# VHH binders against p49116: the designs that were tried, part 35

Target 1, 238 residues: p49116
Amino acid sequence: EGPLLSDTHVTFKLTMPSPMPEYLNVHYICESASRLLFLSMHWARSIPAFQALGQDCNTSLVRACWNELFTLGLAQCAQVMSLSTILAAIVNHLQNSIQEDKLSGDRIKQVMEHIWKLQEFCNSMAKLDIDGYEYAYLKAIVLFSPDHPGLTSTSQIEKFQEKAQMELQDYVQKTYSEDTYRLARILVRLPALRLMSSNITEELFFTGLIGNVSIDSIIPYILKMETAEYNGQITGAS
Short names: E, the ipSAE of ESMFold2; O, the ipSAE of OpenDDE; V2, 0.75 times the mean of E and O plus 0.25 times the DockQ between their complexes.

## First folded at step 1 (VHH)

Design oe4 (framework vhh_ozoralizumab_d1)
Fold by ESMFold2-Fast, scan of step 1:
Structure oe4 (fold): chain B 238 residues (1-238), chain A 119 residues (1-119)
Amino acid sequence: as target 1 above (238 residues)
Amino acid sequence: EVQLVESGGGLVQPGGSLRLSCAASGFTFSSYEMYWVRQAPGKGLEWVSEISYSGRSTKYPDSVKGRFTISRDNAKNTLYLQMNSLRPEDTAVYYCAKGYSFRNPLDYRGQGTLVTVSS
């Protein structure tokens, strides 16, 4: 009973570190990415259905899908982040690194393929003019994925995913009634998210993290964070 | 699971030499550029040296250039730092790091090895 998502869950506003530096650096990229990751996790935590699954299941779901959620967030916030500028700077640096023999050919190829896939995904979402309601439901569909290895409560997760799919369908049919194929065009984009390596995303956007810290290892702590601590991370206030 | 384990640190007199080693596992060592960085007590991280994936290119800041030499053995998954003509200001915890080739490449770092240069 009741909708899976409320209007509160449609609001997704990233606050960028300000000002954007004249020359992009790892600190700015990592801080921006961290803010988006924290915003994405706060968004997930605010969903009553997500909380109803319990802490262990919640942690397992987010650990399995954080890269998909993060990538959807990058697409949704691409303009706010100036993502195209960030990716262009990375590509330029990789081209210079080839000339200086700093990176292996295999690493360069893997990173370039990832950047290409990310650009194509973001471009496809922009061309479809995906709105805030559609992004919220797409994030819910990937969050409530019952097919990740090691999950418990898979029947309940599947029910929440089906509810997300139904509510997205109802929204699209009412809002874009003249575009019969819109829902199919949107949904066919989702499988591409699973082809993107979380390890490369981590190296590309979170490379400034100190020590042997992985996104996978910090997820449980972020999900248990108090609201005040969480808000401090999103805004940079401490 | 990426692991970097540094060794070879210790107490040494000014003007002495020391060789640090870093044993790498959990990734294809030969495919990544590698770094040595250090942190002196109460200071931030300082880049000390870098080496290309092949070992053909090395780079140093002026503070250690001519005194320190970075090298690697891709067959043994091991990174080295030969430190000569050590000075009290070289006192720091030294970290082996795997990085992405941006301005600050510190995505993974080991536990570190302490180098103390003192009489």
Scores: ipSAE 0.000, ipTM 0.316, lowest interface PAE 11.4, mean pLDDT 83

Design oe5 (framework vhh_ozoralizumab_d1)
Fold by ESMFold2-Fast, scan of step 1:
Structure oe5 (fold): chain B 238 residues (1-238), chain A 121 residues (1-121)
Amino acid sequence: as target 1 above (238 residues)
Amino acid sequence: EVQLVESGGGLVQPGGSLRLSCAASGFTFSSYEMYWVRQAPGKGLEWVSEISYSGRSTKYPDSVKGRFTISRDNAKNTLYLQMNSLRPEDTAVYYCARDDYGEFWSPYDYRGQGTLVTVSS
């Protein structure tokens, strides 16, 4: 009874801050990441099935999966963001912090492991040559996850997830008909998203945005923003 | 609540001198390494000076070495920066900062509101 996603939900266009600074800094990285986060939230909010679950459920779902959505967005937009250059700048800052003895060895290890997991995920997605339709359905699958603690309406969420899985299967079988196991190769990548720490993502990418508050605490406000306000955040206007 | 309040900034001619002060409260000042960092208009934060918790060890980047002197008075919970032979490139907002190894991007967390230093002829 109508598709879960329309062609409008496949469009996912990130505009980077301009001009790119002579050296990468926390402000540029934070603005770039904030644009991607706001684009991801706006994308989720535009889905009729998501709207149908109601405000409280919407907030709970996004709080549970924002890091997975953001990481998929990083993989999808890796070239537009020059993500490898951003990660190299983070590693350079980390090496300087080691030399100046400013961070604990445990913290350094956690951050390096996170960067390695992120690079591995993005490389896997690039090797599979995931297209815009596939990314849209993968984001829908992680968004409509019924297995997060504290969720209500879990049966309806599960039905939307199953619908996303079925539409992805139909798309892949039709578009990549000669590659019988493509869907399995794509889906097996998703569990890795849950192994990445949302706390480390916040520290690396959102320090300038969140300051004294968490992404979790601002999600309800982002989801209530008018379309013009979303567009302002996506373009970096304030 | 950790609070740092900087003072002593102003307009000075090239070759002049200024002394900055930072009043610390809300933590055991004598237990923390302290820093002066600065931010020039349109630029990122630049580390300017560092002093150990006891005051026995100080460190400076080459850009200010020999011109700036950091010091502290643990009895008064006050940090100082004596700036001599000031240059136009020293124009910046100067921040007092406490060491906080918990912060990735801002290891000099808990900096105050800053004090503006303008070096112009």
Scores: ipSAE 0.006, ipTM 0.237, lowest interface PAE 9.5, mean pLDDT 84

Design oe6 (framework vhh_ozoralizumab_d1)
Fold by ESMFold2-Fast, scan of step 1:
Structure oe6 (fold): chain B 238 residues (1-238), chain A 121 residues (1-121)
Amino acid sequence: as target 1 above (238 residues)
Amino acid sequence: EVQLVESGGGLVQPGGSLRLSCAASGFTFSSYEMYWVRQAPGKGLEWVSEISYSGRSTKYPDSVKGRFTISRDNAKNTLYLQMNSLRPEDTAVYYCAKSEYDYSLGQFDPRGQGTLVTVSS
């Protein structure tokens, strides 16, 4: 049978809002994060296996794993996003919040731990020098996770996940033939994605969203966007 | 999922009092600064009050200072706004809101559906 992913699914290019403001603010961070989220959702939609699951199932999958996909996207696009600069600005804001009694010490600790986990994850991926093919397959493994509660067609999802794992293995063994333990080093990074809170990710990166809007509520809208509408969101064109 | 449910609004005569409540769920209420904001018919959002996570620090704009008192019961996950000496200008939909990591000072995002307060003779 044909491969799960084609070369078009390996291409993952984030276009940042420009220019970067002198003083980083919640709107710039939110617009940058939204573009990455939209790119990630469009990437998922482009996979024939994902489309084959049907609208209800594919929406449920993305709702369950968006934080994992987003975090992989942050790691993959860390340099183009200047992610270290964004995280430094957030840390500075949290330190100021302690002084002003705006947030409890426990909450600040939880958020700082989340930031440290995110930094460690991105640093580990950078140290491993994960390539575009490897990122594409890791995202596919995360996307086709059959173990989320409430999913339909779990046997089909599991088969697509296994196919992603097999294709990643074949790619790594062929491309990095001298490094017999590379695949194991890559795969052991994935469980850390489930330890990162989607609520904290939302507060850090999506605070600028209008109204009482959760990422969970906008996912069905993003997945139903036409190509022209999607391209408008990615480029910021009207 | 963060949920905020406001209640306690109604029709009251000028000089009267009302106590608004906000029932919070889906987050650790005691760890966050909370806000009351209002929107009068045909006007923008106006900040009304804020309270620290512990309840020890409160802040008010001059328009309500001395008349309104914000408080919280962290054991009950409930935020309150005691409104005294109400004026026709206080007529608005009142919303409660949770704090977020916002670098843009002066921005307010209502998180609930609101409760209507009408001050009229």
Scores: ipSAE 0.011, ipTM 0.385, lowest interface PAE 9.1, mean pLDDT 84

Design oe7 (framework vhh_ozoralizumab_d1)
Fold by ESMFold2-Fast, scan of step 1:
Structure oe7 (fold): chain B 238 residues (1-238), chain A 120 residues (1-120)
Amino acid sequence: as target 1 above (238 residues)
Amino acid sequence: EVQLVESGGGLVQPGGSLRLSCAASGFTFSSYEMYWVRQAPGKGLEWVSEISYSGRSTKYPDSVKGRFTISRDNAKNTLYLQMNSLRPEDTAVYYCARIPSGSYFTHQVRGQGTLVTVSS
């Protein structure tokens, strides 16, 4: 069936809101995060193997892994986003919330620990100098995770995950042939993504943008609309 | 049925000019902000220009500012992009788009695109 990913799936270009304000605010952070989330879902939807699983399975997979995909996207786009500056602005906002007694100390602690874990993850990926091909395959590995509860077609999902792992190994061995342990160093970073709370990610990056609806509740609409747009482009290009 | 149909693309030499058109149907064109976006081979979508529903306000990124002019004719349901002083890096498929305001999770509507190639 050919490779799992093509060169078009390696391209991952985030367009930031312009202009960047002199002092970051919640609206700018939420708009930036929403663009990254939309880009990440568009990326997943463009994979032929993903499309082959069918709409219900696609929805279930993305609902289960959107936080992992989003976090990988944050790491990949950290420089273009000035992520360290965004996280500093969030910390400042949290400190102001403490001063005004708007958030409990226990909740602040949980959020600060999440920010620390996010910073550690992004720093580890930057230190490893993960390239675009490696990011694409890491995203594919987390997307095609067969072990989430409630999934159908788990055998097919596992097959696609194994194909992603094989193609990543092939790429790393050919491109970084002198670095025998590079693949192992990359793969041991992935379990940390599952320790990141999707609820805290929503509070940090998506506060006030979508009202009372959760990311989980809107995923099916995003994926359906992406399918319609994609099919329109293919048909219209005739 | 909402439709956007681009035209006017082609091969042009560096320093040349092209005028793109977009014919809109199936919605109240005069009520929507409109965009031109482009996609070079192997790259993502790049915003090129923005125009308000009335045509009185326009915005451009620095890469095209002073060279490109967006305009609209609400009576004809047509959007235009005048491109002057074209450069090889302007080579892309150009799309007419209606960007939804309000929800970040409603997808944009765009046409099939028109190819612009700037080369000798």
Scores: ipSAE 0.000, ipTM 0.103, lowest interface PAE 16.3, mean pLDDT 82

Design oe8 (framework vhh_ozoralizumab_d1)
Fold by ESMFold2-Fast, scan of step 1:
Structure oe8 (fold): chain B 238 residues (1-238), chain A 121 residues (1-121)
Amino acid sequence: as target 1 above (238 residues)
Amino acid sequence: EVQLVESGGGLVQPGGSLRLSCAASGFTFSSYEMYWVRQAPGKGLEWVSEISYSGRSTKYPDSVKGRFTISRDNAKNTLYLQMNSLRPEDTAVYYCVKGYTLLSPYGMDYRGQGTLVTVSS
């Protein structure tokens, strides 16, 4: 019918916990990451096409793609979040754990490879100077992925993904008319998101969650959260 | 879901021996250091033993050194504590503890429900 995304869906403003502590700690990192996750899920909820798929499909889609959405959000909000500082603190901590034999070399290697891939992804997006419209469409392409196992309504999801792809193409061709290969350079970055382990993302950013709560288990809660509760979460207000 | 289930505690006479076991699940056991800690009635938590992820390195406080031996079987996801020459002051609830989760500041991430060891005649 109309466009998949409106101008309201381009706005993506992360409000960080204030002030930033002198020394980074698990609670600050977790609160920052939780705000980004809540912002990402609220963004998805606001899309009429997403709402039209129904609650069960919405939950399944977000459970399947939250790590991809979160990683795109990290890239988009890298400067606001001071992501390079957070990752440097984590790397320093891992180097200390190597010296103390606290974690196996294999586990540390897996986490270091994940951090390197995340840094490479964020740097590539920054190098390409991905704008807010492009990020909105990339998130929509990831959200409306019909190829996750266990999904229903896959034909309708595929149509929404194709619509996102077409609108991204139209935007890039009009806005960056002199750069014939820009769209191709952007799209070849997306497969890297599926190489990122959601378990390692949870350990890096959500280790401060109380009670062994997985992101998978909280997704239905966040998606059902009322606007007032959501606003309280993203601003830290009570 | 991380689970640690301790067993092997009981009543022993001074000078006796006990072997504690801890069955681990819900994480890659072979990738983490493991600990035994204890808490005597009305007292704080006391570190008892530490073992590296491979089992090659172990550490003990002077209070149990030479009497207690920590070991692990990574194929069975099981941690052990062999306790010899037990003393009344060893009476405590003994907890199996998963070592460091990424970014945890305390070195001890998750502990089980515990197993009671009573050393008395």
Scores: ipSAE 0.015, ipTM 0.313, lowest interface PAE 7.1, mean pLDDT 84

Design oe9 (framework vhh_ozoralizumab_d1)
Fold by ESMFold2-Fast, scan of step 1:
Structure oe9 (fold): chain B 238 residues (1-238), chain A 119 residues (1-119)
Amino acid sequence: as target 1 above (238 residues)
Amino acid sequence: EVQLVESGGGLVQPGGSLRLSCAASGFTFSSYEMYWVRQAPGKGLEWVSEISYSGRSTKYPDSVKGRFTISRDNAKNTLYLQMNSLRPEDTAVYYCATRLYGSPFYDSRGQGTLVTVSS
């Protein structure tokens, strides 16, 4: 059994849509978020351990953790996305909605609290200066979570999560040997990911999806299209 | 800017036929695989068909296999879906899509075209 992740799994390069509009709109935000979500799912699909669990388990895992993977991706890609600019535009839109009585004050507070939690998470990761290896293993830890309801093969999922934790520990101890508490500081950030609502993430970043489609419905489609594309390329190569 | 403009939808009786078109611009159409996907009211997105960049390879789910035919005209940057033997369960908004830059739903940007199978 080799390592859970290879160097290829550390590379996480988001290509932003071009050109950036003069005024941010829901389509640009949605396209940017969609690219990040797809990159995150493609990253997961490339892991041999993930593939070994089978398609049904893969779909269940991604459905359960996509918001955690997406949020880690937002933190990792915050600079290339100009995430602070996107969040500022969303806040401006919400403030206009208050003045027009289009949204309830309670709903606006829920969304603002979510934005605050997201900003706090991204700021904490930036202050810790989380590197590409650390992000890859944090994503693996949340991906291979055995505690989601309805999962099968939970013992195998737990083994992969433990492998991710051990490889992260080995990396941090070797790379940041002088900082005895770094791993602990990183790991205590993870529970915050589960406090962020996937429904609010969807509202903030994915309102521009054509056909009023939900992320939950689109996940099997993305995974199916990846498989279809891969098989098509193999057939075409012959 | 990638643009996909679907057309050809409408009201048709069960057993009828429709031909959908998708006009593509803003990218090198002939270099990319193309897809048709649909969404019925209140339901999730469903993959309907796919075609290779050259047009030589096509794929369909069992739900439409033998009834729908995807094709493309690379000279005209146009994608087609020939739909025969339509059923009430085919009622949906149909979108064309491509996998530019690794995003399977990124370029499904058109308004879609509504297909209603009823009297």
Scores: ipSAE 0.000, ipTM 0.115, lowest interface PAE 17.9, mean pLDDT 81

Design qa0 (framework vhh_7qbe_3)
Fold by ESMFold2-Fast, scan of step 1:
Formats: sequence, C-alpha cells, structure tokens
Structure qa0 (fold): chain B 238 residues (1-238), chain A 120 residues (1-120)
Amino acid sequence: as target 1 above (238 residues)
Amino acid sequence: QLQLVESGGGLVQAGGSLRLSCTASGFTYAMGWFRQGPGKEREFVASISGSGGSTYYADSVKGRFTISRDNAKNTLYLQMNSLKSEDTAVYYCAADRLYGSFTPSEYDYWGKGTRVTVSS
C-alpha cells in the first residue's frame, strides 16, 4: 500500500564545504565524502519500508551496501563535488609515484584500478543521463538487496526490492516512453558496484572520518542519530 | 605545522629486536618509514594507509619488520625483528598529504630521525 518512495526521497542535495582548495587536500575530501555518506544514510533511514525492517536488519543492510550507495551518490553528485578534477589529480599523483618507485607498484595498481572503475561507472551514468527519480530507485534496489550473507527477513527485503524495481519500471516507461530499452541499460550498470573495494573507498575518501574505526563500525551510530545531528553533518554545522 | 617526532632508536645486537615510534601533532593520512645508512641515499622501509588496512614493505625487511599505527594516539610504529648489521641507519618517519607513496618527494612532512645501530 502506497509507493515505496515519496517525492521527499527523490530530493538529494549535497551541501559542499568551502570552495575547493588550490591543492588536493585530505581534510576537504574527507569532509565532502562524510557529508555524502551521512546524506546517503539519512536518506535510507527516512524510508518507511526500511524502518519497518527493524534496527538489526537496518544495520546489516547498510553495512553490506554502504559502498554501493556511496558510489551511486558520487555519480549523482559528481558535478557538485568536481569529482573528475579530484580523481584526475589523484591519478596524476599516482602515475608519478609509479615512475619513481617499483616497491609501491601493488598499492598504486589497486588504487588506480579502483579510480578507473569509478570513472567508468560515473561516465556511464552521465552518458545515460540518469535523473533524480532513477537514482532514488537505483539506491533503493541496492539498499533492499536480499542476497547478502547473514541477513534476516530476506523474504521481506526481496519484496521491497521487487517493489523498487516495479516502481522504477513504471516511472521509466511513462517518462521515457520512446526508449524501450532504457530500463535494461540502467539496471545492467548495478553489478559493477559490487566489483569496487570498500577498503579502497575508505582510503580514498574517509581517512579523516574513520581514524581508528572502520565505516562498518560507525554505521550503527549514524543510523541512530537524530535528524538535527544528520542535518549538522550534511551542512558541516557543529 | 604538523610535527613528527621519532623515538625508540638505540644500540642493539644482531638478531635482536627494537620498536620505533613516531608521534604526530595532528591528523595524518598515509605514513611511512625511511632509513639512511652511512654514506647512502635515503631508502624506503615500510608504509601504511590512513585506515591501517594496507601495508607495504621493502623486500630487504619483508618478514622481519612490521608497521602498525594507533590513530587514537596519532602514533606510528615499526617493530624490527631479526636485526642485521645492514639495518644500521637513521630511521625517518614521513606523512603523506592524501595518498601513500614510497619516494621522499611524495611526502609532505618528515621527522628529524632516530638512530639505530646494530652491532655485529
């Protein structure tokens, strides 16, 4: 009864900290990424279907899919973040490191492959011109994934995922009626999200946030925050 | 400015062990250890990512040295086991601005060094 997502769940507005610094800055990148992560978790928590699954299931689902949600958020907010500029600067830095030091090869290779996959994903989403409704439903499909090990209530999670798929189909067929294969082109992009390492995402974007704790460790806390605390994290207010 | 202070250096006999520490005055991303032996250029020893999830070692120390960090204390460690006379050097702590590297030119901040002498 009723749609899985409301218009309030389609709105996804990232508020960036101060203007991008002259030089690549860990503090700026970590603050920007943290705001996106908190916005993504607040978005998930605000869904009535998600709340209905209960605390333990909510924590398990977000622990399993935070990297996929975050990557979708990076693609959706790529222009606001100037993500292409950030990634290009990182690539240049890593290429120079490869030329000078053979001992760093494995580390640099892992990070370069991750950045390449991220760029390819964001470029494919941009080429498809994914809109706000489509992003909201793609995030819902990823969030309500019943196939992660250790999940309880998998039948209910699967029903919510199917509902998200059906509502996305209805939206795409009505809005892009002349493009018969648009939905298939969009959905085939999702498996690529599971090929991206959450550990490398942590190293690239979250070193300032996580300190001596992993994203998995802070997820329960973020999901239990009051709305005012979420708003403070999104805007950078103390 | 960020300050890095190394400690734990000293005189140790071949086959012995020693633990070096490096305390940072603030946030650091990737960190590493470098060393410079008498009359030699500075060389890479080990590095660790900001999260501690990734570590890398020079072939000459692999299996003998272990790099670790305690981010709550802003402290980097190097546990050195099975020390050889070739390990005699001044050991430097380095911190990166965003991504770890194994070359001196890639690190923003450096300590003053701590001397390790291994007696044959």
Scores: ipSAE 0.006, ipTM 0.218, lowest interface PAE 10.3, mean pLDDT 81

Design qa1 (framework vhh_7qbe_3; at its last look DockQ between E and O 0.04; V2 from the best seeds 0.00; counts 0 for: pae E 13.5 > 2, unsure alone 62.6 < 65, SAP .914 > .668, placed apart)
Fold by OpenDDE, look of step 22:
Structure qa1 (fold): chain B 238 residues (1-238), chain A 122 residues (1-122)
Amino acid sequence: as target 1 above (238 residues)
Amino acid sequence: QLQLVESGGGLVQAGGSLRLSCTASGFTYAMGWFRQGPGKEREFVASISGSGGSTYYADSVKGRFTISRDNAKNTLYLQMNSLKSEDTAVYYCAAGSPLEEILKYLRPYDYWGKGTRVTVSS
């Protein structure tokens, strides 16, 4: 069998809505997040190994890891997204909610901590200067995680994860031969993704987009979207 | 629940221009314009995302129509230039649920206006 990922899977270009408004409103944030979500899911879909698992398994797998993929996407696209500005805007919006007494003290704490975790994770990835290949492999490792409950074909998933890990290792050894511990440094960041609440992520980025509908419930539809439709959405002009 | 009110329709000569407006009574994400001509089925004209950063047009109106929105005013616009007789129709404003942007091809818009009539004379 060939490699798990090809050069085509390294490309991960997010197109932001244009123009960027002076004030980042909920619409802009949600649309930006939605584009990233679609990009992430369709990235997964573009992997032959992913396709080989079948529709049901694919859906289950993405349901299990969409938050992690999304978070990696945030980190990877942080500059293009002006993520710090988006997060600041989200915090500002939260302040309004706080003033309106819409959130409990405990919930506010949880949400703020989550924002902090997101920022820290993205900063840490930036400090490591993770490149496009490394992100692709990290996303693959996260995607093909066999340890989620309810998955079928776990043996095959594990095999794909191992391939991703091996290819990452080979890449790092080849590209960063002078940095003996680089692989370890980047892999130890993955546990932080498991600390991220999918519910809070959904609340922060998608409340204005999906209302009371869960990302979990729409994942099958995202995965079934036509490429042309997706491309049209991403490249749409004002 | 959500009300959409179209305005700006009327009689215009071929080659002329018209600007339609649609005011929403509340929050909307994706919005769009549809039209129904005499003896025809309702057809898609244009749509715009919540932020206005994405727009879509039917092939028949590309280059002639421009959809835009003012979120501060909860208003949707359709600038129609170079109008043709075949553009004669009742134009409907449509708004989707927050999920409409994601599932717009899977389900229809949830909210519709009553329509505004556009007549293009030769």
Scores: ipSAE 0.019, ipTM 0.351, lowest interface PAE 6.5, mean pLDDT 86
Fold by ESMFold2, look of step 22:
Structure qa1 (fold): chain B 238 residues (1-238), chain A 122 residues (1-122)
Amino acid sequence: as target 1 above (238 residues)
Amino acid sequence: QLQLVESGGGLVQAGGSLRLSCTASGFTYAMGWFRQGPGKEREFVASISGSGGSTYYADSVKGRFTISRDNAKNTLYLQMNSLKSEDTAVYYCAAGSPLEEILKYLRPYDYWGKGTRVTVSS
């Protein structure tokens, strides 16, 4: 019955594969993105309200919002990930695919527009200097969205979303008391997340992971993985 | 346990061509070629999706090398044209794990061949 999030849910520390290669490649991009995906899904799993919804609801909820959580993670970790450099490398791969006649012009236009939207979103979040508490509440608002088709317990999900919104409001008013419009500036960024395509995110960041298996199909396995096992397995030694 | 066996390496003159092959002992998803020159780190060369529909190349080999696969034979290929002395290296084949194994880590590649030597002389 306490607050929706605690200080432990504010911590969101992404570690990158080491060493950073001289030239970015599909392997490094995919490993970096995979680490963010796991961190984001395990972050969601750590929330008591999320745990209270039950395993089936948890899987459905993450399947519905994983791309939005991932995109918020990209924005939050853009500097440590060198996201601008990664996106530049992806554009280079796209140009190679066009030259080899492997993508249609309509598809490349869709993908380039998505990259532009992603860059604009990340830049806008950086300009607002969104802090870790604000990111945590924004992720919670996105996670507990009752609007997705096929969800059960939508009334409870809506109540958790309202609680996340209230706690964000309280935090912003207390912490940024002299910035009357900060909450409004933050919240108007969220609609852009619904425009991000999970299909294109998979193409951009996860093509080299395991062939063409969708992220949707692996979510139940990611949610069942032990947190300690995850941390030990992705730090470069095992 | 998945096994990868490279072949097709050898000595070739600058400007020449070689075709490398890598035979996998079982089902694979994404596959790729990496290389390690004398005194250098292992570096990415090229990769291909499980279906063969998407290919990716390091800038240093783009336009000169072609990756392909024959899933009926579980074989990965690297056609190397217009070879330069900088291409001298041991070339390694790499593959993703079976689905259940790879899901624990979401790592691009867990399996590696022993390598095949390519020497480009003038």
Scores: ipSAE 0.000, ipTM 0.173, lowest interface PAE 13.5, mean pLDDT 80
Fold by ESMFold2-Fast, scan of step 1:
Structure qa1 (fold): chain B 238 residues (1-238), chain A 122 residues (1-122)
Amino acid sequence: as target 1 above (238 residues)
Amino acid sequence: QLQLVESGGGLVQAGGSLRLSCTASGFTYAMGWFRQGPGKEREFVASISGSGGSTYYADSVKGRFTISRDNAKNTLYLQMNSLKSEDTAVYYCAAGSPLEEILKYLRPYDYWGKGTRVTVSS
């Protein structure tokens, strides 16, 4: 067969809502995050290998790894989103407001720890100057993870992950031939993605979602959406 | 305007159980339960995120109380088990803006119910 990803799968362009408000608000954050989530899921569903696994397997994989995919997307789109500005504003607000209540302190500590881990991850990726091909293959590696509990078809998933790893190795060796250890530096960043809580990601970025629909509930719907419905969600959402 | 209505309060024997409900007139994001006992300030009891994915409890109620929500019915619940005399209070339902999921302890909730009285006899 041909390569796991084509040049069209390397392209990943986030379209932001109206100009960033002068003062940060949760509606802007939620809309921006929703656009990135929809872009990430549309990216995954466009991969022929992913489609070949079938709907039930696709749903299970994305439910298991959406936070990892989303975090890679945040890192890749950090500049477009002004992510550091959003996170710094939240951290400063939390730190300035913490003075009175010990019961609030534990949760604020968890949220701040999550934000610091996210900032560190994004900064590490920026320092490595990860390119669009590398991001595409890193996303493929986390998408085709055979080690999540409850998955079926794990042998086929593992083969697609190995194919992603081999194609990333080939790309890095040819494009960055003078940097013998670049691939190792990139791959060692991936375990950090699993240390970040999907629940805290949901609270920071998706708190404005409608009440009876969580990210887990939304995933099967997004993966089933026709192109017209998908375009309506990313352009008509307000 | 958003309206919150609590129900389920009453008189119960120590060691007993009681379930409180709070029905909202529309969709809510973060929700929580607070209580105010005789001669005491209003205190936090439990909160739940808009998705239901995160729950938090005051140390005094951990292991005894369970917060849950049914978003299809716009209803919040507090299941209270192993009730003690010190749980005697008026219980208030509260709903916050989306920002309150992050800042629930630092900013007041935007919407409050009238309260429902719980009396635990010795």
Scores: ipSAE 0.000, ipTM 0.162, lowest interface PAE 11.7, mean pLDDT 80
OpenDDE, second read of step 2: ipSAE 0.009; ipTM 0.303
ESMFold2 (binder alone), look of step 22: mean pLDDT 81; pTM 0.840

